# Miniprotein binders against Putative cysteine synthase: the designs that were tried, part 19

Target 1, 336 residues: Putative cysteine synthase, of Sinorhizobium fredii (p55708)
Amino acid sequence: MLHTTVTQLIGQTPVMSIDVPGRNATLVLKIEKNNPGGSMKDRMARSMVIAALQDGRLPPGGTIVESSSGNTGTGLALAALEFGLRFIAVVDHHAAPDKIRMMRALGAEIRYVEGDFREDEVAVVERQRLAAQLGAQLPGALFMNQSDNPANPEGYTGLVDELVAQLPDGIDAFVGCVGTGGSMTGISQRLKRNNPAVRTIAVEPAGSIVFGKPGHPYYQSGTGTPAGDEVGKVLDYGCIDEGVQVTDTQAFETARYIARRKGLLVGGSTGGAIYKALEFIGAGKLTGTVVTTVADGGEKYLGTIFDEEWMAKRRLLDPAIAAQLDGWLFGKARAA
Short names: E, the ipSAE of ESMFold2; O, the ipSAE of OpenDDE; V2, 0.75 times the mean of E and O plus 0.25 times the DockQ between their complexes.

## First folded at step 9 (miniprotein)

Design u4 (from u2 with E108M; at its last look DockQ between E and O 0.71; V2 from the best seeds 0.00; counts 0 for: pae O 6.4 > 1.5, SAP 71.217 > 70)
Fold by OpenDDE base, look of step 9:
Structure u4 (fold): chain B 336 residues (1-336), chain A 116 residues (1-116)
Amino acid sequence: as target 1 above (336 residues)
Amino acid sequence: SPEELFRQAYRYLLMGRFDEALKRLEEVVKENPDHPRALYNIALVHFWQGNTEKSIETFERAIEVDPSNVLYWLWLAFLLYRTGRPEEARKVLEEGLQRFPESERLKMLLERLKKE
């Protein structure tokens, strides 16, 4: 099919399998980094804009506003271009510079929150406040509010339909990251509707409060709910069988490992999901076809996660993680 | 049912599958020629596919069916403006404002048109 708009390139992403030796399990990666914005957020961004236009909440030629660390903003920038809208992205100092550059290149207007923040501090509350303010004050503007927008999880139904077609023998488990909760909810609800026996594992950063553990700072971006923020209303706990945490070190070392061993550049949150999926398979808790999404690509993190000096300065390197991964993927002895 | 077809079409729209969406929407209109939501979404599909003239024609039809929906007027004027037809856009906005004198959205588009 010959596509005429960039947003038509959203979806129909490939899958890649990773065999786990000695286990009756296969890890399947849905390569959502191949969306035109470079992340799975392209799906939900377009979904939210279409819903707003259809409902009349967003006028033709209007302005969309969102608080974003980058991926949602990039998706919204693409949607804004498709529908002739103005887009304002509200960002903080924690946003990856390359994500900001990408949004700007796509015509987004960037607004920074004001204030002094620590490097490991996420100013999510202030971003949301400013985005809501702009949405209320600007004529024809709409704050998208992705964490509480029902069109967010709805945007992932097509992803499940693709997976079902790509995996005719069935899906036994899904391991997904939890940020706003949109992807986890949208994917898990649909999978379980088709097969109630599907196991769903939700992964959040250590320091996130989604599953009731104490909050503390973390470096993973675009995932989890930091202390002081509220869990998104779109998250449906009823479709999650288990919630688990992954450390920054586990997530980032896994991303680094996958690049070196498999030649696939994955983002930090994806590294965490892969780590936990393999951990569960290794422990015998998950069997069969285990699916996770490559939510975004490592290309956006070359100066951070994939920069050894950046990692070392923040004490995020741990060779033991690579040893664990070798054990799971190649049957090598785990370093004690 | 027409409602079920409409829901299916909406899912296809979210997926960017415009041909499948259009097929179902056209079935809705066949069953109910005066279904304003179906015509509205058909017009949007044409717009998203780059068929702006068909989109304009469909919005004109939508207005004929339901002239009380300000969104149709806004879209029609906006599309005419974007396609380099400012005089026609102005006419639509003026007619719209006669029907909807309190519409801030119509006023905003008219002001934007005046600045260019």
Scores: ipSAE 0.033, ipTM 0.275, lowest interface PAE 6.4, mean pLDDT 89
Fold by ESMFold2, look of step 9:
Structure u4 (fold): chain B 336 residues (1-336), chain A 116 residues (1-116)
Amino acid sequence: as target 1 above (336 residues)
Amino acid sequence: SPEELFRQAYRYLLMGRFDEALKRLEEVVKENPDHPRALYNIALVHFWQGNTEKSIETFERAIEVDPSNVLYWLWLAFLLYRTGRPEEARKVLEEGLQRFPESERLKMLLERLKKE
């Protein structure tokens, strides 16, 4: 099909499989990094903007506002550019300069919150407050409010329809990251509508509060709910069979492992989802076709996860993780 | 049946499946060619697909059928401006303001176009 807009390139992403020897299971990766903005968030960003324009909450030529210096911001910048809207991205001074430059290249206006926040502080609460204020103050503006916006999870139902068509023999489990809960909810609800027996496993960073565990700092970006923030209202716990935590070390070492052993650059949260999926398969808890998403690409993390000095300074290197992955993927430790 | 078709179209819109959404909306227009809600949504689908001239034509028809919805006027003026027709956009906004003199959105868009 010959598309005429960039937003028409969102979706229809490929799948690839990783066999798990000695188990009755196949890990299938939905390659969402292939979206034009580089992540699965392109789907929800388009959905939220379309919903607001369609129902008149956002006038044509208006302004969208959101708290994000990451994948949601990139997706909204893309949608705003294509649909003739202004986009104000509310960020803090810890935002990665390259991510800010990306949003500016797509036409976003950047607004900083006031205050000096440590890397591990809950600046997200202050960013959300400012975004809501701007949406209310500026004429023709609307705060997208991704954590409480029903169009967020609805934007992912098409991902499931693609999976069903790509995997006609069925899907037995989904292992996904949980942040606002939009993708986890949208994907899990649709999967269970197609097959109520599908197992749905939500993965959060250790230190995230989504499943009631004590909060503490973590480095995984684009996932989790930090202490001091509220769990997204869009999250439907009823469609999640199990919530689990993954450490930064487990997530990042897995991302590094997959790059070196499989030639696929995945983001940190994807590393965490892959780690837990393999752990569950190795323990016999999941069988059949186990799907996870490659939510974004490792290309965005070359200066962090894939930088030895960055990892070492933060005490995130652990060769035991690679040995564990060797055991799951090859039936023995590679460097035990 | 029309309400079911609108619901189906809306779900497809949020998925970005614009051809599927359009198919459902065209079924509504098949039974009622002057259905203003269907015309509105068809015009939006054309816009989201990048078919701006078709979107303009469909909003013009929507206004002809139902001039009482201020959103149709806002969209038409916006699209005319984007396609390099600012005098036509201004005319649409001024006519819209005669019908909706208290519309802040029409006033805002007209003021924006005057400064350009």
Scores: ipSAE 0.779, ipTM 0.924, lowest interface PAE 1.1, mean pLDDT 91
ESMFold2 (binder alone), look of step 9: mean pLDDT 84; pTM 0.789

Design u5 (from u2 with F47L E108F; at its last look DockQ between E and O 0.63; V2 from the best seeds 0.00; counts 0 for: pae O 3.3 > 1.5, SAP 72.709 > 70)
Fold by OpenDDE base, look of step 9:
Structure u5 (fold): chain B 336 residues (1-336), chain A 116 residues (1-116)
Amino acid sequence: as target 1 above (336 residues)
Amino acid sequence: SPEELFRQAYRYLLMGRFDEALKRLEEVVKENPDHPRALYNIALVHLWQGNTEKSIETFERAIEVDPSNVLYWLWLAFLLYRTGRPEEARKVLEEGLQRFPESERLKFLLERLKKE
């Protein structure tokens, strides 16, 4: 099919399988980094904009405003171009520079929150406040509020339809990251409607409060709910069989490992999901076809996760993670 | 039912499957020729497919069916402006403001048109 608009490039992403030796399980990666914005957020961003236009909440030629670490903002920038809208992204110091550069290149206006924050501190509350303020004050503006927007999970229904077609023998489990909760909810609900026996595992960063554990700072971006923030209303706990945590080190070392061993550049949250999926398979807790999404690509993190000096300075390197991954993927225990 | 068809069409729109969406929307209009939401979404599909003239025509039809929806006026004016027809866009906005004198959205577009 010949596409004529950039948003037509959203979806129909490929899948890649990773065999797990010695286990009756296959890890399947849905390569959502192949969306035109470079992440799965393109789906929900477009969904939210279309819903707002259809409902008359957003006027033609209006302004969309969102608090974003980058991926949602990039998706919204693409949607803004499609529908002739102005887009303002509210960001903080924790946002990856390349994500900001990408949004700006796509015509987004960038607004930074003010204040002194630690490097490992996420200013989510202030970003949301400023975004809401701008949405209320600017004529024709709408704050998208992705964490509480029902069009967020709705944007992932097409992803499930693609997976079902790509995997005719069935899906036995889904391992997904939890940020706003939109993807986890949208995917898990639809999978379970088709097959109630599908196991769903939700992964959040260590230090996230989604599953009631104490909050503390973490470096993973675009995932989890930090202390002081509220869990998104779009999250449906009823479709989640188990919630687990992954450390920054586990997530980032896994991303680094996948790049070196498989030649696939994945983002940090994806590294965490892959780590937990393999851990569950290795423990015999998951069998059959286990699906996870490559939510975004490592290309956005070349100066952080994939920079050894950056990792070392923050004490995030651990050779033991590579040894664990070798054990799961090759059946060989390696010395750290 | 027309409502079920409309819901299906909406899902296809989210997926970027415009042909499937259009097919279902046209069925809705066949069953209910004055269904304003169906015409509105048909107009958007035409726009997204690059058929701007068909989109404009469909919004004009939507206004004829339901002139009380300010959104149709906004889209029509916006598309006319984007296609290099600013005088026609101005006329649509002025007519819209006669119907909706308190519409901040119409005023906003009119002011934007004046600045460019």
Scores: ipSAE 0.045, ipTM 0.369, lowest interface PAE 3.3, mean pLDDT 89
Fold by ESMFold2, look of step 9:
Structure u5 (fold): chain B 336 residues (1-336), chain A 116 residues (1-116)
Amino acid sequence: as target 1 above (336 residues)
Amino acid sequence: SPEELFRQAYRYLLMGRFDEALKRLEEVVKENPDHPRALYNIALVHLWQGNTEKSIETFERAIEVDPSNVLYWLWLAFLLYRTGRPEEARKVLEEGLQRFPESERLKFLLERLKKE
């Protein structure tokens, strides 16, 4: 298909399988890092902008405001260019410099919150406060409010349509990351509408509060709900069969493993989802076609996850994880 | 049903699948050629597909059918201005503001037009 705009490049992402020898299961990766902004968030960003323009909350030529220094911010910057809008990204000083540079390259205006926060928990609250304030006070502006915006999960219905077409033998399980809950909700609701028996497993960082566990700091970005923040109102717990936690070590060592053994650079949250998917398959809890998303690429984490010194300083290296993955991917058959 | 077609079109719109959205909206206007909500969304689809003149014509039709929706006036004025027809845009904004004197969105666009 010959596309003429950048937003037409969103979606239609490929799938890749990883065989799990000795198990009645195939792990399928939906390669969402191939979106033009580098992540699945491009889908929800376009959805939220179109919804706001269509219903009049955002006037033509207006201004988008959002609290994000990550993939949502990049997606909104891309959408703002396409739809003729200004975009103010509210960020803190923990934001990855390359993600800020990417948003600036796409024309975003960057606004920093005050304070020297070491964790996203309190900085997230201040970012959201400033974003809401700017949306209310700046003429023609709208705070997108991804955590409480129904167009967020709706932006992922196309992802499921693609999966159904790509996997005609069916989908037995989805293992997804949960941050705001938009992708987990949108994908899970759509999958269950097609097949109520599909298993849906939500993966959050250890230290995230989405499923009621105690909050503590974690290094995984773009996923989870940190202490001090509220779980996104878009999250539909009713479409999630099981919520599980993954440690930073499990997530990051898996991302490093997949890069070395499969040649696919995945982000940290993707490593966590893959780890949990393989764990469930290895335990015989999931069979058939098990889908997870490669939500973003590892290229954004070369200075962290894929930097041995960065990992070692934070005591995140654990060779037992690679051995465990070897066992799941190259081990002998296990009981069903 | 028309409401089911609107729901389908809305989902396609949010996916950026404008051809599919348009197909559903055109089924609505096949049954009711003067359906203002359908005309409005068709005009938006034309705009986002780059068919600006068709979008303008469709917004004009939407206003003829239902002049009470400020969004139709807002979009029409914006498009006229963006396509190099600022006098027509100003005329649409002035008529719109007579009908909707408290519209912050129309006031916003009028002030933007003055400074550009």
Scores: ipSAE 0.754, ipTM 0.917, lowest interface PAE 1.2, mean pLDDT 90
ESMFold2 (binder alone), look of step 9: mean pLDDT 84; pTM 0.787

Design u6 (from u2 with F78W; at its last look DockQ between E and O 0.69; V2 from the best seeds 0.66)
Fold by OpenDDE base, look of step 9:
Structure u6 (fold): chain B 336 residues (1-336), chain A 116 residues (1-116)
Amino acid sequence: as target 1 above (336 residues)
Amino acid sequence: SPEELFRQAYRYLLMGRFDEALKRLEEVVKENPDHPRALYNIALVHFWQGNTEKSIETFERAIEVDPSNVLYWLWLAWLLYRTGRPEEARKVLEEGLQRFPESERLKELLERLKKE
């Protein structure tokens, strides 16, 4: 099919398989970085806008407002262009400059929260407050509120339909990251509806509070719920078999490893999900076809995760992770 | 059922499959010609596909079916404005404001048209 609109480029992403030697398991990566916005968030962003237009909450030529670190904002910028809307992204001064530049290039208006924040302090609460305020005050504006929007998980139903078609022999497990909870819920609910025996593993950063562990600062972006924030209402714990944590070091070293060994640039949250998937397979806890999404690409993190100086300054490097990954993927642990 | 057809249409919209969505919405309208929600969504799909004239015609039909929905008036006026038909847009807004004198959205769009 010849595509004529950017909307038609959303979805139908490829899959790549990685065999795990010595185990009856295959890791399958759903390459969601191939969406036009560069992440799986394009799906849910479009879903939320369509829902708002259909039920009349968003008027013609209206304004959508959202708090975003980049991926959701990029997806919403694309949706705004598609439907003739204005988009305001609410960001903090810690937002990655390239993500902001991308949103601006797509016609988004950027509003910064004001205040003195530490480098490790996420101004999530203030961003949410400002976004809600703008949504209430501006004529024809709507705050998308992705963490509490039922159209968020609904946006991933098509992703599951694609996977089912791409994997006719079945899916045995899904390992996904938890941010707002939309993708984890949307994917897991649909998978389990088709096959209740599917195992679902939710991965959050160490320091996230989604599964009731103590909160502390972490560097993984666009995933987890930091201390002082609230878990998204869209998250359905009932469709999650296990909730686990991954450290920044595990996540980022895995992303670095996948780039060097497989030639695929994956984001930090994806690195964490891959690490945990392989850990579970290595321990014999998961078998068969194990699916993980490449939620976004490493191209967005070249100056952080893929920069040795950036990693070293923050003490995030650990050669032992690469050795462990060698053990899982090649059957032999590499010396650090 | 009309509800199931509407749900199916919505799923197709999420997938960018507009032709399949339209097919199902048109089935709803066939069974219920005065179903305003179906006509509204048909009009939106036409707009999203770049078929603005068909969208305008469908909103006109939607208003005929249910003139009490201010959103149809707003969409019709906005589409006329966006297609370089400001005088027609103004006429729609003036007629709309006669029916809905307290509509801030209609007032705002009318004021915007006066400034351009």
Scores: ipSAE 0.532, ipTM 0.805, lowest interface PAE 1.1, mean pLDDT 92
Fold by ESMFold2, look of step 9:
Structure u6 (fold): chain B 336 residues (1-336), chain A 116 residues (1-116)
Amino acid sequence: as target 1 above (336 residues)
Amino acid sequence: SPEELFRQAYRYLLMGRFDEALKRLEEVVKENPDHPRALYNIALVHFWQGNTEKSIETFERAIEVDPSNVLYWLWLAWLLYRTGRPEEARKVLEEGLQRFPESERLKELLERLKKE
């Protein structure tokens, strides 16, 4: 089909499979990095903007405001360009420069919170406060409020419809990351509506508080809820059969492994989801068709996850992870 | 039922499946050609599909059948301005302000368009 707009390119992403030898399971990867903004967040960004325009919360020619320097910001910038809106992205001074450059290239206005904040609860609170303030005070502006916006999880129902069409023999499990809870909720609710027996496993970073574990710092970006922040209101715990934690080392070593062995550059949170999916399959806890998403691409992490010095300085390298992965994917242990 | 068709259309809108949404909305107007909510949503779908002239025509129809919804006036004026018809946009805003003299959104749009 010949598309005429960039938002028409969102979705209809491919799947690929990885057999797990010696187990009755196939790991299926939904390639969401292929969306035009580079991540699955394009789906929810379009959904939130359409909802706000349709119900009149956002006037034509108005202004979108959101606290994001990441994938949500890129998706909102794309939607704003196409639908004739302004977009103000609220960030702090420690945001990754390339992510800010991407949003500027797409026409976003950048607003920095005052002060010298780290990527922790205090910075997030101030970013959200400023975003809410701008949405309330600027004429024709609206704070999207992704963590409390029902159009966030609703933006992922099309992803499930695609999966069902692509996998006609059925889906036995979904292993997904939890950030705001939007994708985990939207995908899991829709999958369980189609098949109540489907197993849904939510993966958070070790140190994230989504499932009530003690908080501590972690390097995984775009996922989890750090100590001091609030779990997103859109998260429906009722559609999640199990919440598990993955360490930064497990997530990042897996992303690096998949790049080297499968030729697929995946982001850090995807590495974590793949690691946990393989661990559950290897332990006999999941069988059949096990789906996870490639939420974004590894191209965005070349200076971090795929930089040996960056990993070594932070003591994130562990050759035992590659050995585990060799055991799961090739049926043999490898030397470290 | 009309409400179920609107729910289906809304779900398709959030997925970006505009053709499917349009089919449900057109089913509503098949039974009631003057349904203002259906006309409004059809006009929006035309806008999102890039069919700007059809969007303008459908908003004009929505105002004709229900002049009491300020959103129809806002959208029509903004679309007219975007298509190089600023005199028509100002006329729509001025007529809208006669009906909605306290509408801050109409006032703000009129002021914004005069600056541009």
Scores: ipSAE 0.755, ipTM 0.917, lowest interface PAE 1.2, mean pLDDT 90
ESMFold2 (binder alone), look of step 9: mean pLDDT 84; pTM 0.791

Design u7 (from u2 with R7E L109I; at its last look DockQ between E and O 0.87; V2 from the best seeds 0.00; counts 0 for: pae E 1.7 > 1.5, SAP 71.005 > 70)
Fold by OpenDDE base, look of step 9:
Structure u7 (fold): chain B 336 residues (1-336), chain A 116 residues (1-116)
Amino acid sequence: as target 1 above (336 residues)
Amino acid sequence: SPEELFEQAYRYLLMGRFDEALKRLEEVVKENPDHPRALYNIALVHFWQGNTEKSIETFERAIEVDPSNVLYWLWLAFLLYRTGRPEEARKVLEEGLQRFPESERLKEILERLKKE
């Protein structure tokens, strides 16, 4: 089919399988980095904008406002272009420079939160406050509020339909990251409606508060709920069988490993989900077809996760993770 | 039912499946020609697909069905302006203001067009 709009390029992403030796399990990666904005957030961004236009909450030529670390903002920038809207992205110092550059290149206006923050501190609360303020004050503006927007999880229904068609033998488990909760909820609810026996594992960063553990700073971006913030209302705990944590080191070393061993550049949150999926398979807790999304690509993290000096300075390197991954994927421990 | 069809169309819209959405919406309009929400969403889909003239025609029809919805007037004026028809856009806004004299949004857009 010949596409004529950028939003038509969203979805229909490929899948790639990774066999796990010695286990009756296959890890299947849904390659959502192939969306035009480079992440799965393109789906929910389109969904939220269309819902707002459809309901009349957003006028023609209006302004959409959102707090974003980059992926949602990029998706919203694409939607704004297609539907003739203005977009303001509210960002903080923790946002990856390349994500900001991408949003700006797509015509987004960038607003920074004010204040002195530590490098490892996420100013999520202040971003949300400023975004809400702008949405209320600007004529024709609407704050998207992705964490509490029902169109967020609805945007992932098509992702499940694609997976079901791509995997006719069935899906046994889904391992997903939890940020706002939209993707985890949207995917898990639909999978379980089709097959109640599907196992769903939600992964958050160590230091996130989604599953009631104490909060502390972490470097993973666009995932988890930091201390002092609130868990998104879109998150449905009822569709999650188990919530687990992954450390920054586990997540980032896994992303680095996948690049070196499989030639696929994945983002940090994806690295964490892959690590936990393999851990569960290795422990015999998951069997059959285990699905994980490649939420975004490593191309956005070349100067951080994939920069050895950046990792070393922050004490995030651990060669033991590579050895562990070798054990799961090749059936034997390898020298670091 | 028309309500069920409309809900199905809405789900398809959220998924970016515009052709499927249009099919359902057109069925709603066939069963209920005066269904203003269906016409409105049809007009939006035409706009999103680049069929601006069809979108304009559909908004004109929507206004005929429900002239009390200021949003239709705003969309019609917006689309006319975007297609290089500013005088027609101005006329729509002026007619809209006759119907909705307290609409700040109509006033704002009309003033902006007068300065161009």
Scores: ipSAE 0.477, ipTM 0.789, lowest interface PAE 1.3, mean pLDDT 92
Fold by ESMFold2, look of step 9:
Structure u7 (fold): chain B 336 residues (1-336), chain A 116 residues (1-116)
Amino acid sequence: as target 1 above (336 residues)
Amino acid sequence: SPEELFEQAYRYLLMGRFDEALKRLEEVVKENPDHPRALYNIALVHFWQGNTEKSIETFERAIEVDPSNVLYWLWLAFLLYRTGRPEEARKVLEEGLQRFPESERLKEILERLKKE
């Protein structure tokens, strides 16, 4: 296939399997970090922009606006370049400098909310308020509003079509991260349309409020709904069989483990999804083909998750996690 | 039906499957060569695939079939400007303003191009 545009490189990502001995299960990783913007969010970003251009909400040469300092921002910057648009990313001062530099390298204009925020309800509210204001006030601008945009989950139906073709013997479970709910909803709805028996498990950070647990700060980026924010309207709880929490320590130690023992650099949210998938398999709650996504790559977290000083300062290191993973993946022989 | 073909094409567009979307839209145009909505979406797909001259030609056709849709004029001017044809873009905007004298977007783009 000879493609002429960068957005044509989105999707068609490979899969990789990891057997889990003694449980008759295979963990399949859909490698979404291979998308040109580095994450699965490329799919939803393209979908949201196409929908807005097609229905006339966004004029040619217009401006897209979104509240994001992460993967959605990168995906939108890439789509804006491809479709001839300007992109304003609304961020706060907690945003990682390298994520901002990446968006700037792709031509994004950065707007900071004012104030001294921690990751709490006020910063999220102010980011979304400014994004909505810019979309309403600037001529030819549109706030994409990923949390409430139906084109977000719709952007992931192609991912499922790829999985079905790549795994013709079937998919027994999907374990996915939940932030806005776009990918979890889009993937789960499509999977259940193809096979109503598929198990769908949504993983949120401990401290996220998606499934009604008390909110508190967490370090996992690009996932969860923090205290004070609203759960995304795109999330369809009806297509989720179980919602679970994963701690930052579990997620980050798993990402570090997978890098050192499997050679695959995955992001923090992926570490959380892998941890929960293996935990469920180890407990006998899941068997057969269990799919999760490598939503983004660990290359973006070299200064955090993969920096021992950063982890130690935040009390996120726990050698017991690696031992637990050894037990799940290698049985008792690894723990000798 | 044409409605089913449009819905299929839209789903393929959201997935980035532009060739598959185009096949459905071209079947609509094969039955009705002057279908303005199909021409609009075909022109968009050509732009998104990097087939810029074909996109321009198709927007010109869409204007010929339905000159009352200001979006076709905005898209044509945009494409001409982006491909290094600013005098042609200015002419399209001026002709568009004859038909849409209250369009603030056409006015804004034309004034920007005059300063350049």
Scores: ipSAE 0.606, ipTM 0.843, lowest interface PAE 1.7, mean pLDDT 89
ESMFold2 (binder alone), look of step 9: mean pLDDT 83; pTM 0.783

